# Ledger of designs, part 8: VH-VL binders against q9ybr6

Target 1, 148 residues: q9ybr6
Amino acid sequence: MSGSVLDEEAEKLMDYDYLLEKLYKKVPPKSGTSEYRIPEPQIIRIGSQTVIRNFREIAQALKRDPKLVARYLQKELATAASYEEESGQLILNVKVSRKVVNQFLQLFMKTYVRCPTCGSIDTKLLRQERAYMLKCEACGAEQPVKPI

## First folded at step 1 (VH-VL)

Design r10 (framework fv_remtolumab_arm2)
Fold by ESMFold2-Fast, scan of step 1:
Structure r10 (fold): chain C 148 residues (1-148), chain A 121 residues (1-121), chain B 107 residues (1-107)
Amino acid sequence: as target 1 above (148 residues)
Amino acid sequence: EVQLVQSGAEVKKPGSSVKVSCKASGGTFSSYAIGWVRQAPGQGLEWMGGITPIFGTTDYAQKFQGRVTITADESTTTAYMELSGLTSDDTAVYYCATEYDSSGDYYFDYWGQGTTVTVSS
Amino acid sequence: EIVLTQSPDFQSVTPKEKVTITCRASQSIGSYLHWYQQKPDQPPKLLIKYASQSFSGVPSRFSGSGSGTDFTLTINGLEAEDAGTYYCHQSSSLPFTFGPGTKVDIK
């Protein structure tokens, strides 16, 4: 039998299902009062890679450093990522859908951008010792969040 | 596959300053944090400080605050540690080490070869 | 600052024996403890991160366990190349601190 090709396809299916299951385990209940929308990811696939063409625009809408958002996606997707400063694109070494990317970006916004107390996105991340501190500039609330 | 290459050994007089370089290759320089750890002869490891380029922030051990300055130059992919007001107690091997794919985590997965600094009168 | 203590200071063991090194923190550090091996005239090498996660390429005979204040590094079947000094390191709070080291020699 040609087990190598079949093994590669089986591994791809397992990887995809694993990523979806991981994502749905981490989707929190919705909270907050304001509605804010990030730009829809503009995705192209090149071989085994996923390119987010408008990544800089997305990071700017999140008011976070593109490299920080890239690290988050790299970690959540268990893959390598490269942010290209000249073009503003993010290259992920995995095949992933626009919907999955968007869901992780929404989770990033909920965890590292939106104030859990008042729902404002007018916040900043401050490095304090081991942890990040999420400070809300609207209501003044401060809470630690896990480093990326 | 991050590799760190440090500058050569230094012999310095008390009261002077030393600046040690750490050139990174492999990977994206700004994608990891770089820490500095020293080791006096026959002694253990002592953390001095580090830099996290994605936040532009530096952290220093209080013992070295006011004497140590850690910087990074992304164009040359080189980090620097400058220590001023040297005394014989600063005789040590100085290591740079990186937290590749930092993700805010603080373990030192790749180390430079070390730079020996000897302070004598 | 968080103080780390290691036990034993020195251990001389026969090849293939099980070696246990302990690290105790002066206050709880969760799982933010990492283990390094250093050989003479070489930089340290990471063995275990976050108390129990093996770093890539590290032989399976090395394992870590513990949380809070008490941590253990175990070498199941010491090999000749394992001679060196082992350090624990906490990353829970600044300043980051290292244990004093445990020297392992082979008889």
Scores: ipSAE 0.000, ipTM 0.481, lowest interface PAE 17.4, mean pLDDT 81

Design r11 (framework fv_remtolumab_arm2)
Fold by ESMFold2-Fast, scan of step 1:
Formats: structure tokens, sequence, C-alpha cells
Structure r11 (fold): chain C 148 residues (1-148), chain A 120 residues (1-120), chain B 107 residues (1-107)
């Protein structure tokens, strides 16, 4: 099947070098070494798709709804994502490495989970109109974060 | 510098199994992908599968699914490929190769190869 | 699976001549194409990654080009040590696949 101009642009945006550069612009290398660690993504590639087998476990470790984490990855990778509730797997319609997936998950944790004031992961993400508020249950700090 | 050292040649009967080892030294073991590629006498290269040790996730080519098992032992920095139900069509040199970081993109380091001969 | 084809299957070349090897993919693979050299009873050695990027320590006479479905490996001024079989390899999707190989001999 022949691709369109939009398909060619999407493939270009999903290029490994492009995704890696995008990630490095958002977070410096070696930032966020923490005592708390999420499970390493267990991924397989099927054609042009990436399947994260242990996605439910990763979302549970992040203490966030799997659908929220899926939407974040979908937007950051500019691709469609399908979360399968029965199997707990996430299917991404893009070819990405474990390194890239892990780095985006670490960025998610830094942005939407970890308290910037005290470093605690015991936080809640609250919807307020057009914004998300990150509220720390350990120190009480509240910070607005970009909507997903 | 990175070195991959494989186990020695094997001669096997049809219907048996063979387990080839690949010991890595130098560089990082746990986070780098290891692939297994075979080559029948006078033929080209055929990818069988691979593993990233820290994740334990093995990937297999469909042709070998169900009779190949790829594992890794981080404590000994050794990867293994076990092939069961051997036939004469499995006579080949089996290579382990280290990929780029956590992907099978390109293979920059190769083992010396292990010759497996299947004969009645 | 993605099928790779190579041409020619065999080439006998005088030293210092230019060698051109072509690899074609059954579908677009971007730049996810790599080239290896293999000598008898030795494992393959990586020459070019991502269609056109020379691997460390590879002589400058080796170059790669192409994108999508058509790729070329060029040896500009063949040396005696370059005799061997050359394989292309795609990493666009699983399963990984290799071309059938091109054997290069010295006249």
Amino acid sequence: as target 1 above (148 residues)
Amino acid sequence: EVQLVQSGAEVKKPGSSVKVSCKASGGTFSSYAIGWVRQAPGQGLEWMGGIIPIFGTADYAQKFQGRVTITADESTTTAYMELSGLTSDDTAVYYCARGYEDTYEYFQHWGQGTTVTVSS
Amino acid sequence: EIVLTQSPDFQSVTPKEKVTITCRASQSIGDSLHWYQQKPDQPPKLLIKYASQSFSGVPSRFSGSGSGTDFTLTINGLEAEDAGTYYCHQSYSLPLTFGPGTKVDIK
C-alpha cells in the first residue's frame, strides 16, 4: 500500500533519532536518579507496532490510571495507542526502543507523579477545569501541571 | 573491548536438543540486546531471535517459535540459545551477536560461532 | 516479513576498481538498513549502519547510500583484503532479515 504525505510525515516524526532528540530536549541526561524505580518495560515488536507487555504493572507502580499513562505516551510519540484491559498490555502504532519508552515513563513520573518540593511519590493528580493539579500527600505542596 | 565467546562444536542426533552459550566480557551486558543468527553451509544469514538480559523478554522469529528458547544469566554475563527437535536442516554455524543498546538495530560485536552438526 | 534482495550475486573485480552492490527491500524501511562483510570461517563484521553511517574503524573507501526500498554499498578502490561476502540487513521490523549476500572476489 502506498502512503500519503501525512503518513510520510508521521513516519518521520516517529524516527528514533527524532524521538530521542525530543526526549533529550525535555529532560537532561542522567537527571532524576531516584530511590523509587518503576518496572523496566517489557516490549516486543510486531511489524511496525510496539507492545508493552507489563504496562499495567508500570502504571500501578506510577500510581496512575493506565489510560492516563497511555494517553501521555500516545501524545509524546505522536501515535495511536490501545490499552487492553484484559491482558494489561499497551499497543503503540510506532517502532520505538525500550530506552525511549523508559525515558518517557521517567519523564511522566517526574512531571505527573513526583513532588518537586519533597520528592515523594505519594501524590494525587486532580482535574481542575482545564488544568491538572499535582497535590503531594506527604508535604501538602500543590503544583499545576500541563494537561495530558 | 567487548568480546563474545561461544561454546564449542556439537554433533547431535536427529530429534535431540542443543544448548549453545555466549559469554560476554567487557562493556555493559544487562542492558544490551543479544541476537542469535545462524548460517547453514554455503548459505546466508538467518535471524532466530534475541533477548535483552535485564528485561528477560525473548523475541523469536516465527519459523523457530516453539522449538527455540533464548535465555540470559546476568550473574555470569552469559546468553543461551537452546534449539529442540533437531533435524539435518538445523546443521549450521550459530552466532550470538550484540545489538545496539536495548535494540536489535545493528550488530557491532559477534561471537566466533558454534558449529552444530545433526547427523544420524 | 520484509524480504531483501541483492545484486549482483557474484562479482570478480580487479584491484583498485569500484564495486557497487545493491540491496532492495520488499517495502519501505526508511534508513533501517545495515551492511556487513563476512570472510570464510569468520563471523560477519559491521561496515555501515543506517544506510550511510560508517562504523568506527571502517576504511573510508566503503560508503553506503539510499533510503526507502533501494540501497547501495560502494567500495571505491577495492583492496585485496576486501574479498568476501557482503550482506544487507534490515532492522525496521521483526523478524530481522538479511539479504542473500553478494560474493566479491579478486581477479
Scores: ipSAE 0.007, ipTM 0.553, lowest interface PAE 10.2, mean pLDDT 84

Design r12 (framework fv_remtolumab_arm2)
Fold by ESMFold2-Fast, scan of step 1:
Structure r12 (fold): chain C 148 residues (1-148), chain A 120 residues (1-120), chain B 107 residues (1-107)
Amino acid sequence: as target 1 above (148 residues)
Amino acid sequence: EVQLVQSGAEVKKPGSSVKVSCKASGGTFSSYAIGWVRQAPGQGLEWMGGIIPIFDTADYAQKFQGRVTITADESTTTAYMELSGLTSDDTAVYYCARDLGEYDYWFDPWGQGTTVTVSS
Amino acid sequence: EIVLTQSPDFQSVTPKEKVTITCRASQSIGSSLHWYQQKPDQPPKLLIKYASQSFSGVPSRFSGSGSGTDFTLTINGLEAEDAGTYYCHQSSSLPYTFGPGTKVDIK
């Protein structure tokens, strides 16, 4: 990707207000009761890095491949991310709060996991070239969703 | 489920060094931080420093910086605290305790403690 | 460094009485305060995390409150097994610091 564009976005990620604005532009406040709760991220901070210790557990709760969830966070935070298969941790090369990480994970669940028709989390994400199709195993609905 | 087991009591001469070990079992070692806290007889708790094994990153309380070295060995799931230039003021029980290594966390579980006595 | 002060230093109480322990920080620490119980010749045991959240397995008679600079640990209906020294701990900034402790004895 373009180094200059990535560098500029990386600088903005150090600003908590910028991350909140980015989040608010994507999802309105959640309405109704949730039938399912994902584990809270357990975060280790080292210098400019953020490590999500229980990342594999979170991805399993979302019923998605950890690498897919990692790619989503990498894109939304505009930073490099490394998923450690042995330990199940995600290393993000940016300082980011647990609150912000949790909100993006909730947005991931709303967009790529939960059926908009029936609310079920028993869904599959199928990739078709540039698009993703969210297929509900509970009600059978199929919906196109934004590419990751 | 996670246990921390420390090495046995030590009696040391003034001016020497002591190295206390803390072996972790029953959970993930590398991604948790191990902190070291000491307690002199009849006194309160004093944080010395801590390490995150996966990154070999150690933080120290300013009072001990230059005298304390905290290390970890991922192959044996063991953390170490070495204190040099011992004086009678260093007589204390030394505890290791686990935290999640992120800013703003508590300590749980704790090791059983290692008594270090500095006497001539 | 953030200094924590505890009050009282010592308290002797009858079983079933209410015990209140105060911890004050020299500067604001939000809710980054944790409470531990220590018995003689034993390591500390976590009771309350983040000012008011009970740690798993801790009896409901223990509760915490406060934010900023003023925090309280309450034992509502002290039991004999609660004798020990109670310490507050701040995790808001390095170095981590502990209060001087409050010793609670049973009559």
Scores: ipSAE 0.005, ipTM 0.499, lowest interface PAE 12.2, mean pLDDT 82

Design r13 (framework fv_remtolumab_arm2)
Fold by ESMFold2-Fast, scan of step 1:
Structure r13 (fold): chain C 148 residues (1-148), chain A 121 residues (1-121), chain B 107 residues (1-107)
Amino acid sequence: as target 1 above (148 residues)
Amino acid sequence: EVQLVQSGAEVKKPGSSVKVSCKASGGTFSTYAIGWVRQAPGQGLEWMGGIIPIFGTADYAQKFQGRVTITADESTTTAYMELSGLTSDDTAVYYCAREEYSSDWGYFDYWGQGTTVTVSS
Amino acid sequence: EIVLTQSPDFQSVTPKEKVTITCRASQSIGSSLHWYQQKPDQPPKLLIKYASQSFSGVPSRFSGSGSGTDFTLTINGLEAEDAGTYYCQQSDSWPYTFGPGTKVDIK
């Protein structure tokens, strides 16, 4: 039993240049720009793993729990992730470039951090039943967002 | 600027081990990995493995698993490659090379001068 | 492991001519291909990273192109000091692998 066809499909799905192209098609042309900047991910390659060395700093800039951001990346990259609390780094069990990680972090910020009404990053995520509510502390707007 | 300085040539007997050093200067040791690449006489380049000094984490090409050990000492900014069970097939020039890992990875921007290891008699 | 092949194995070129070296990967590697120059009794030197990005201090006559499985290194106007062996290397998958090399000589 050969896995040749499945290996080819797996390789295509793990080609993150291909994934980036899909992501750009997913994001509207007017979207994808953010005025607030988060630190650039510092990526370390270890075998088949990608380590985000400055992950705690990134999560702090996003004003979200590192484990929440880790869970988001785990789901979007369809891989296992481990957050190391002592070192503040995130280990992803997949090879992925800094550009791909950065794109998903920007999407996280747009979806779970930035107020769509006023653009403020001063927001909170509140769990309500099967959904998260994004509450803006600046303008008071409340909006449901997809669960992570 | 950036320099990688390797230890001197070695002549070794079959079955012995060799340990080559690579001292880095002129760059940020913590934002780079050190890879090891060898070249047999008249042959091409072969990647052996590498280490990320700040983490002490090494990875190895499967061909060398069990025979190669790559280590680093941050206090002296020196990486080491030890190869055991030497045979005549291990006669080569051994290079250390710097690999960026913070934003991009996989290319070697600066190389050591090379260490000739000869395995004979 | 990903296997890289280079063509030609050897090329002898008149000074100022254009040199084209091809590297082919056994599977798609995106743009994760890098080019090195090695002169006799010297370590390799990085020329091009990620298929087309010139390394600092590399003469503008060197350029790279390609993606997926097919990549090209071009030397536009070969100089005497360009004699050497050129290697491609992939970083898409572990272990990292190098091509067998292309030796460039001057007529």
Scores: ipSAE 0.006, ipTM 0.530, lowest interface PAE 12.6, mean pLDDT 82

Design r14 (framework fv_remtolumab_arm2)
Fold by ESMFold2-Fast, scan of step 1:
Structure r14 (fold): chain C 148 residues (1-148), chain A 122 residues (1-122), chain B 107 residues (1-107)
Amino acid sequence: as target 1 above (148 residues)
Amino acid sequence: EVQLVQSGAEVKKPGSSVKVSCKASGGTFSSYAIGWVRQAPGQGLEWMGGIIPIFGTADYAQKFQGRVTITADESTTTAYMELSGLTSDDTAVYYCARDTYYEVDSYGMDVWGQGTTVTVSS
Amino acid sequence: EIVLTQSPDFQSVTPKEKVTITCRASQSIGSSLHWYQQKPDQPPKLLIKYASQSFSGVPSRFSGSGSGTDFTLTINGLEAEDAGTYYCHQSSSLPLTFGPGTKVDIK
């Protein structure tokens, strides 16, 4: 293949290495078993795009708006994302593996869904002026979290 | 099922160069990277560098930069490691291995060549 | 460069005994730590990937654990065929690095 094609593919691979490094830097300091599991992403590759076929189901399991979860993945993967309401699919304009997608979804759950005080996933994410506030419906704790 | 087959043993003079080949068969050559690892007699494993064949991009460990060149030929599914300026300290077994560093669904080096013994003597 | 250290350097153990090998990274590598077994005059063989995932075909007596900087390989019930040198390896960042190895002999 041409030099330009190799340059583009090398850039995609460098992006992948960057994403992998970024993911490992964000690995939670405490390892722990989760009693609640989200569905595994069902990935379909179409050219340079990654399609998460069961994205709506994943967002429902996270109890968050699909568009919010899509925005999070868009920012973490540094790519454009398109959520299709009719099909419930998320289209990412990047080649990314199922494992990388799953790890970011797990990080989303830990950061924006699970209560750090009691471990409950029965929580709400509230926009409060310049901050996001994670409110637990089980124990009542409120924690500021980084804006998405 | 991927196999890596390396070229045969080499005996070299100090100051010369050696080029070791690593022929891949089975699987998709373009879907992984090839790493090169050496082992001096009675010593541990030392990563020299690696290449992603479809991109032609090679990375090297600092210790070997300037002396090592890693290349790949996709048409023959063969990777090469050339080491120049040989000294007796370069006497070692040189391994190629399938490097899955760039695949999060994978892991480290899961398929290894049989090794190529390079002896540097006067 | 991420430096890996292993302990112990050498173990001589009785068959069926439990063997524990530790690997420490100079900085956090998440779970990007892999374990290899090498026998004399043979290439290394992958045992455990990403800290705790057993590679296909590897006996269940081998297990791995750890994250961040501290990792452990356990052989629960050492067999005679397990004599060899064990290496940890990190894939978190370039350059890739290996630990210095732990030699396991059978009494």
Scores: ipSAE 0.000, ipTM 0.475, lowest interface PAE 14.7, mean pLDDT 81

Design r15 (framework fv_remtolumab_arm2)
Fold by ESMFold2-Fast, scan of step 1:
Structure r15 (fold): chain C 148 residues (1-148), chain A 122 residues (1-122), chain B 107 residues (1-107)
Amino acid sequence: as target 1 above (148 residues)
Amino acid sequence: EVQLVQSGAEVKKPGSSVKVSCKASGGTFSSYAIGWVRQAPGQGLEWMGGIIPIYGTADYAQKFQGRVTITADESTTTAYMELSGLTSDDTAVYYCARVDEYYDSSGAFDIWGQGTTVTVSS
Amino acid sequence: EIVLTQSPDFQSVTPKEKVTITCRASQSIGSYLHWYQQKPDQPPKLLIKYASQSFSGVPSRFSGSGSGTDFTLTINGLEAEDAGTYYCHQSSSLPWTFGPGTKVDIK
């Protein structure tokens, strides 16, 4: 019935703190501000799952395939994810906050969308054998990025 | 090497639907996007849409949205294009083609199917 | 949508001469332009991808250049087997679009 509710909440908070530490390690403190913004994630909690209701809209703003972004989140959160094409929602089999989701989406944009040379978001991802190449349409720069 | 083999010619009545298949052989299917391009007699090339099987995502040209459905079956390495509400303006050769190794909305068509002639007549 | 225009519409050329075909985009497409050759009753064949990269097995007489809005396909020393229609194609933005084609005949 009850008695361990506080202990379960403590475990959830420790998981969240671990994710924040992971994000902090990956995002440089002075990475600059972005002019371009993605839509704020709209989160629903269902049991142990986190549902991002506007995921298709977010992927469209990132100019990347929703399943590619979903795979990135699956790997970073070490959880299973499923994208529903009809509803445009992403279901993550983990409890995470809107803040944590938004931080990982910003990391995705920084790594796989934004040109590190000129800051443009008008870029393309190419897969070549064992690597991804990020090509900028604005300045012509090409960057190797790690595979998803 | 890899080849794309399409289903045979179809003769259809106005208002009906046609489903054309495109089977990949000799190599990987899932990691490449498959596009569909049509050509009316004596006319140029027109992109209809495409699918990325590993992502399960399809894109369509606006003029065909609502009438075209592009799907893929990775177990049989086959892509499909279904066009509904056929009119005489849909008489064309329909091609499937492999998009080179790009995972977003950019790519060249490097391998082409032989084409499927669809004739719409009353 | 991005509109591609080609010039000339038609060109009749003596064998061994140089052929130049131009493709212009209605807005900048970087280097995301590709060239195809189509012979009667055959599917198109890729010649040049990403403005200037030759596709494997394509004869060295075919070359491409350009970026942004202006692109050129050059055939340096036309052979009899090069008669056909040439199309440019942009993959920079959805929907993908093709140029109207340039027909090349032999005199």
Scores: ipSAE 0.000, ipTM 0.496, lowest interface PAE 16.8, mean pLDDT 82

Design r16 (framework fv_remtolumab_arm2)
Fold by ESMFold2-Fast, scan of step 1:
Structure r16 (fold): chain C 148 residues (1-148), chain A 122 residues (1-122), chain B 107 residues (1-107)
Amino acid sequence: as target 1 above (148 residues)
Amino acid sequence: EVQLVQSGAEVKKPGSSVKVSCKASGGTFSDYTIGWVRQAPGQGLEWMGGIIPIFGTADYAQKFQGRVTITADESTTTAYMELSGLTSDDTAVYYCARGSDEYTYYYGMDVWGQGTTVTVSS
Amino acid sequence: EIVLTQSPDFQSVTPKEKVTITCRASQDIGSSLHWYQQKPDQPPKLLIKYASQSFSGVPSRFSGSGSGTDFTLTINGLEAEDAGTYYCHQSSSLPLTFGPGTKVDIK
């Protein structure tokens, strides 16, 4: 398990878990569109840091650049992050549980990977001047998405 | 329209290193990824790694990790692949190729360099 | 790593006949499979991306299908210029990998 061992960290961790559960209860994925799964995060906690050892594999499964996914996690967790290209690890400068990391990665997939029109994961992000456009390679739909 | 031009053939001794260049012309270099693929004589294609210039990230196949370095210079629109600790097993044609999907991994390589023959011989 | 296998290894066909090449992945890769053609002493050329999307300028006789672990490249009415080696390529997981190739020759 990679849960927090400090009272203050546990309070913050529970707050994130609660908010994410509330979001997923409201808009669960449909069974026909949730066939594809990303690898479970392999977490090691070292001091105040959370290390995602298989981050490269996760980003690959999401079909997105590791730095893009890292920036998303950095922003959502309000912490500094470092992606190590040689090892494929992501170092987050915060204590978070595997559950919280996994839920944010699933939210990333829902928001920035899965086509809202057809449910396909075969999509790409096109950078525009101000924003990103999510383009589906399967159905051709284009959808603006919030900048990361 | 977009063209990738690689440096010329090289003959190297075992234990040395080689640095192959790949210059992009006629298109937007930073909008795409550059991958490196090699092919030993009479054998198939082997992915070595790639770089996403806009994010400054490089990825390597595990078998080459520690021996290969892939870099890009956006000002000269040139990607580089340097391979060290050469052995006769590294004799191959080395290709650079552009990924056809912007801002993603090294998907569907649609533009290829002409190839650089590297021969490792004592 | 994801291993790709191709069949047949070699196929000799007469012009205008149908050629079918199969690629199988050791793991589910969705539709993240691409097809290339390579002629001797030339770099590969992209034919099909994402299992079934024809690359611009590729003749309509080339088509791709499949998803998950089983994929097919079809050449419907082989022409003399189609002689070469055909490779499948997966982009689902690092390291990216290629199939061993299928050589297509003209009788």
Scores: ipSAE 0.006, ipTM 0.509, lowest interface PAE 14.1, mean pLDDT 81

Design s01 (framework fv_satralizumab)
Fold by ESMFold2-Fast, scan of step 1:
Structure s01 (fold): chain C 148 residues (1-148), chain A 120 residues (1-120), chain B 107 residues (1-107)
Amino acid sequence: as target 1 above (148 residues)
Amino acid sequence: QVQLQESGPGLVKPSETLSLTCAVSGYSISSGYYWSWVRQPPGEGLEWIGFIYHSGSTNYNPSLQGRVTISRDNSKNTLYLQMNSLRAEDTAVYYCARDLYSDYYGMDVWGEGTLVTVSS
Amino acid sequence: DIQMTQSPSSLSASVGDSVTITCQASQDISNYLNWYQQKPGKAPELLIYDASNLETGVPSRFSGSGSGTDFTFTISSLEAEDAATYYCQQYDNLPLTFGQGTKVEIE
């Protein structure tokens, strides 16, 4: 029964139209330009899987643990994800477009990396019991953010 | 500095199995990259056969109908291609190439190719 | 499978001329397209990757542009050694697929 409900929710999240609506609601219409850019995701699709080949570089540019970024994508896409430490690749067990992946990575950067006060990417994400605290090293601002 | 060199039988009969070798020097095949096999019939274009990732995972072109196996020997730094049930249409120059890895986007190093003729 | 349609199939030009080749994907591949040069009797060589980036050691007379489904490859001042067949190739999805090639002959 609960398995039926979970299957329906997973199917809903994997629907491209539903996913696009979810992304649109999270990304403000005015988000247009940024001074700092992460590497463009280098993607290849293999059967039902999406492989982000330069994932380690992306996580490095975000200054975040690759496993944390992988867990974020896993939860947002409602799919299983495997980070390969040796190759630096992320394997997602879902077919998604490069545009969708890039939008989620940009949302991650906005939420968990960029300081909302000064726009600096020189920040730290500090773990707490039920929350993360985003601390800016440039301006000193601190802001709680949703746990991953 | 990285070099690939194919070798094979040159001539194979219809219905037999083709076995090709690709010796790699200057880079360890277990350290990175996809390693691709590509073929080219005389006077025709290029067709991707399949590849093997440095971890050992393989993917093949569905057009070859499950006739292909790509493997490797890390201790010999060598790639292998086997293709069964050969037909005259399999006559081609066969290449191995170093392919996609991280932010590397294409087949940047190729072997010189080895001609395989399928005839009775 | 993603089909790559390349045009023209062949062309002839003189040293110093500008040459343009086009490549069209059957679906959106963003910028995940490479261009290769193959001289007679030789293996292909990567010239352009990621639609518009020159591979290391490749002369600046070669360039690529485009995104989505429509791509172009240009040789701005043809040299004698540029006589070759040129192929586009997508790496957005498996199987990897090539265009049918454009033969560039020097007159």
Scores: ipSAE 0.025, ipTM 0.612, lowest interface PAE 7.1, mean pLDDT 85

Design s02 (framework fv_satralizumab)
Fold by ESMFold2-Fast, scan of step 1:
Structure s02 (fold): chain C 148 residues (1-148), chain A 119 residues (1-119), chain B 107 residues (1-107)
Amino acid sequence: as target 1 above (148 residues)
Amino acid sequence: QVQLQESGPGLVKPSETLSLTCAVSGYSISSDYAWSWVRQPPGEGLEWIGFISYSGSTNYNPSLQGRVTISRDNSKNTLYLQMNSLRAEDTAVYYCARGWEYSTYFDYWGEGTLVTVSS
Amino acid sequence: DIQMTQSPSSLSASVGDSVTITCQASQDISNYLNWYQQKPGKAPELLIYDASNLETGVPSRFSGSGSGTDFTFTISSLEAEDAATYYCQQYDNLPYTFGQGTKVEIE
């Protein structure tokens, strides 16, 4: 249920985020820039649960169905998850830090959103048999990715 | 370049509603970031009140018991804070501040406006 | 809510001294902690973000370190203009919370 190379890939993605954050600090983020960043997770912990309050917004930034992103987190964290459509929140039945949540969201973006050929996030994820096919709308590249 | 300027009534009676304005210049409040309100009672520490994100999502400190509404007017590039059922304990300097993408840190602050709750 | 506790609550030191302030979180917040300086009658100013990163324009005598629950803020050579109250703030979880502040006075 967990990714096989998660630790190294997530660490590299965090290095990128750190550099991007440092850049944004000196030059405020601008609408329509070529650089793309997802919103930071807004987390509230309730007992043994972790609630991501802005989950719908995150999924919209990733250009993916919230339920798909929720299933990914559910599998990676080996826990149950509930997406509430009316509030846009995701409830995870595990105590997990914002750092870990952000790490998995960055890995999701790298694996299931960003085109490895041209770097575009304008892509579609289609289910085909036992695999997902990532199709880039910008460059036309198609490739299989592991199922969620 | 970015500047925030709070304004308000100065004096409010107990049980009344407080209305504060934060005028932002040098940056569009609808482009990105989250925009927060933070207060500080005289001689005391800082308390985060809540924010409104660039997308219009809000979040409030539960310590304020649902008494707070944060809103904005994109055409005027201004933030608003309304707090009802004012008590003497609500006497404080009120600041607005910009946070980088949901207030990870507050990099620009207004000068603050003192609100005294007294009869 | 995550409680942030600073130590000491106040201190007095001379120009040229090295000053250390600590901040303790009631639970693990990774490195999601910022430090602010507030001079009398003024708004707070960001000095350090993400535990150890110096904000642009802030003098290099200011530094931060730590992760998890224990954090340290240091002024390596105190200047007269550093007389202020310093606050730590966590952003790991909502609501965002501040420490009670540490007042630094110059002797």
Scores: ipSAE 0.006, ipTM 0.528, lowest interface PAE 13.0, mean pLDDT 83

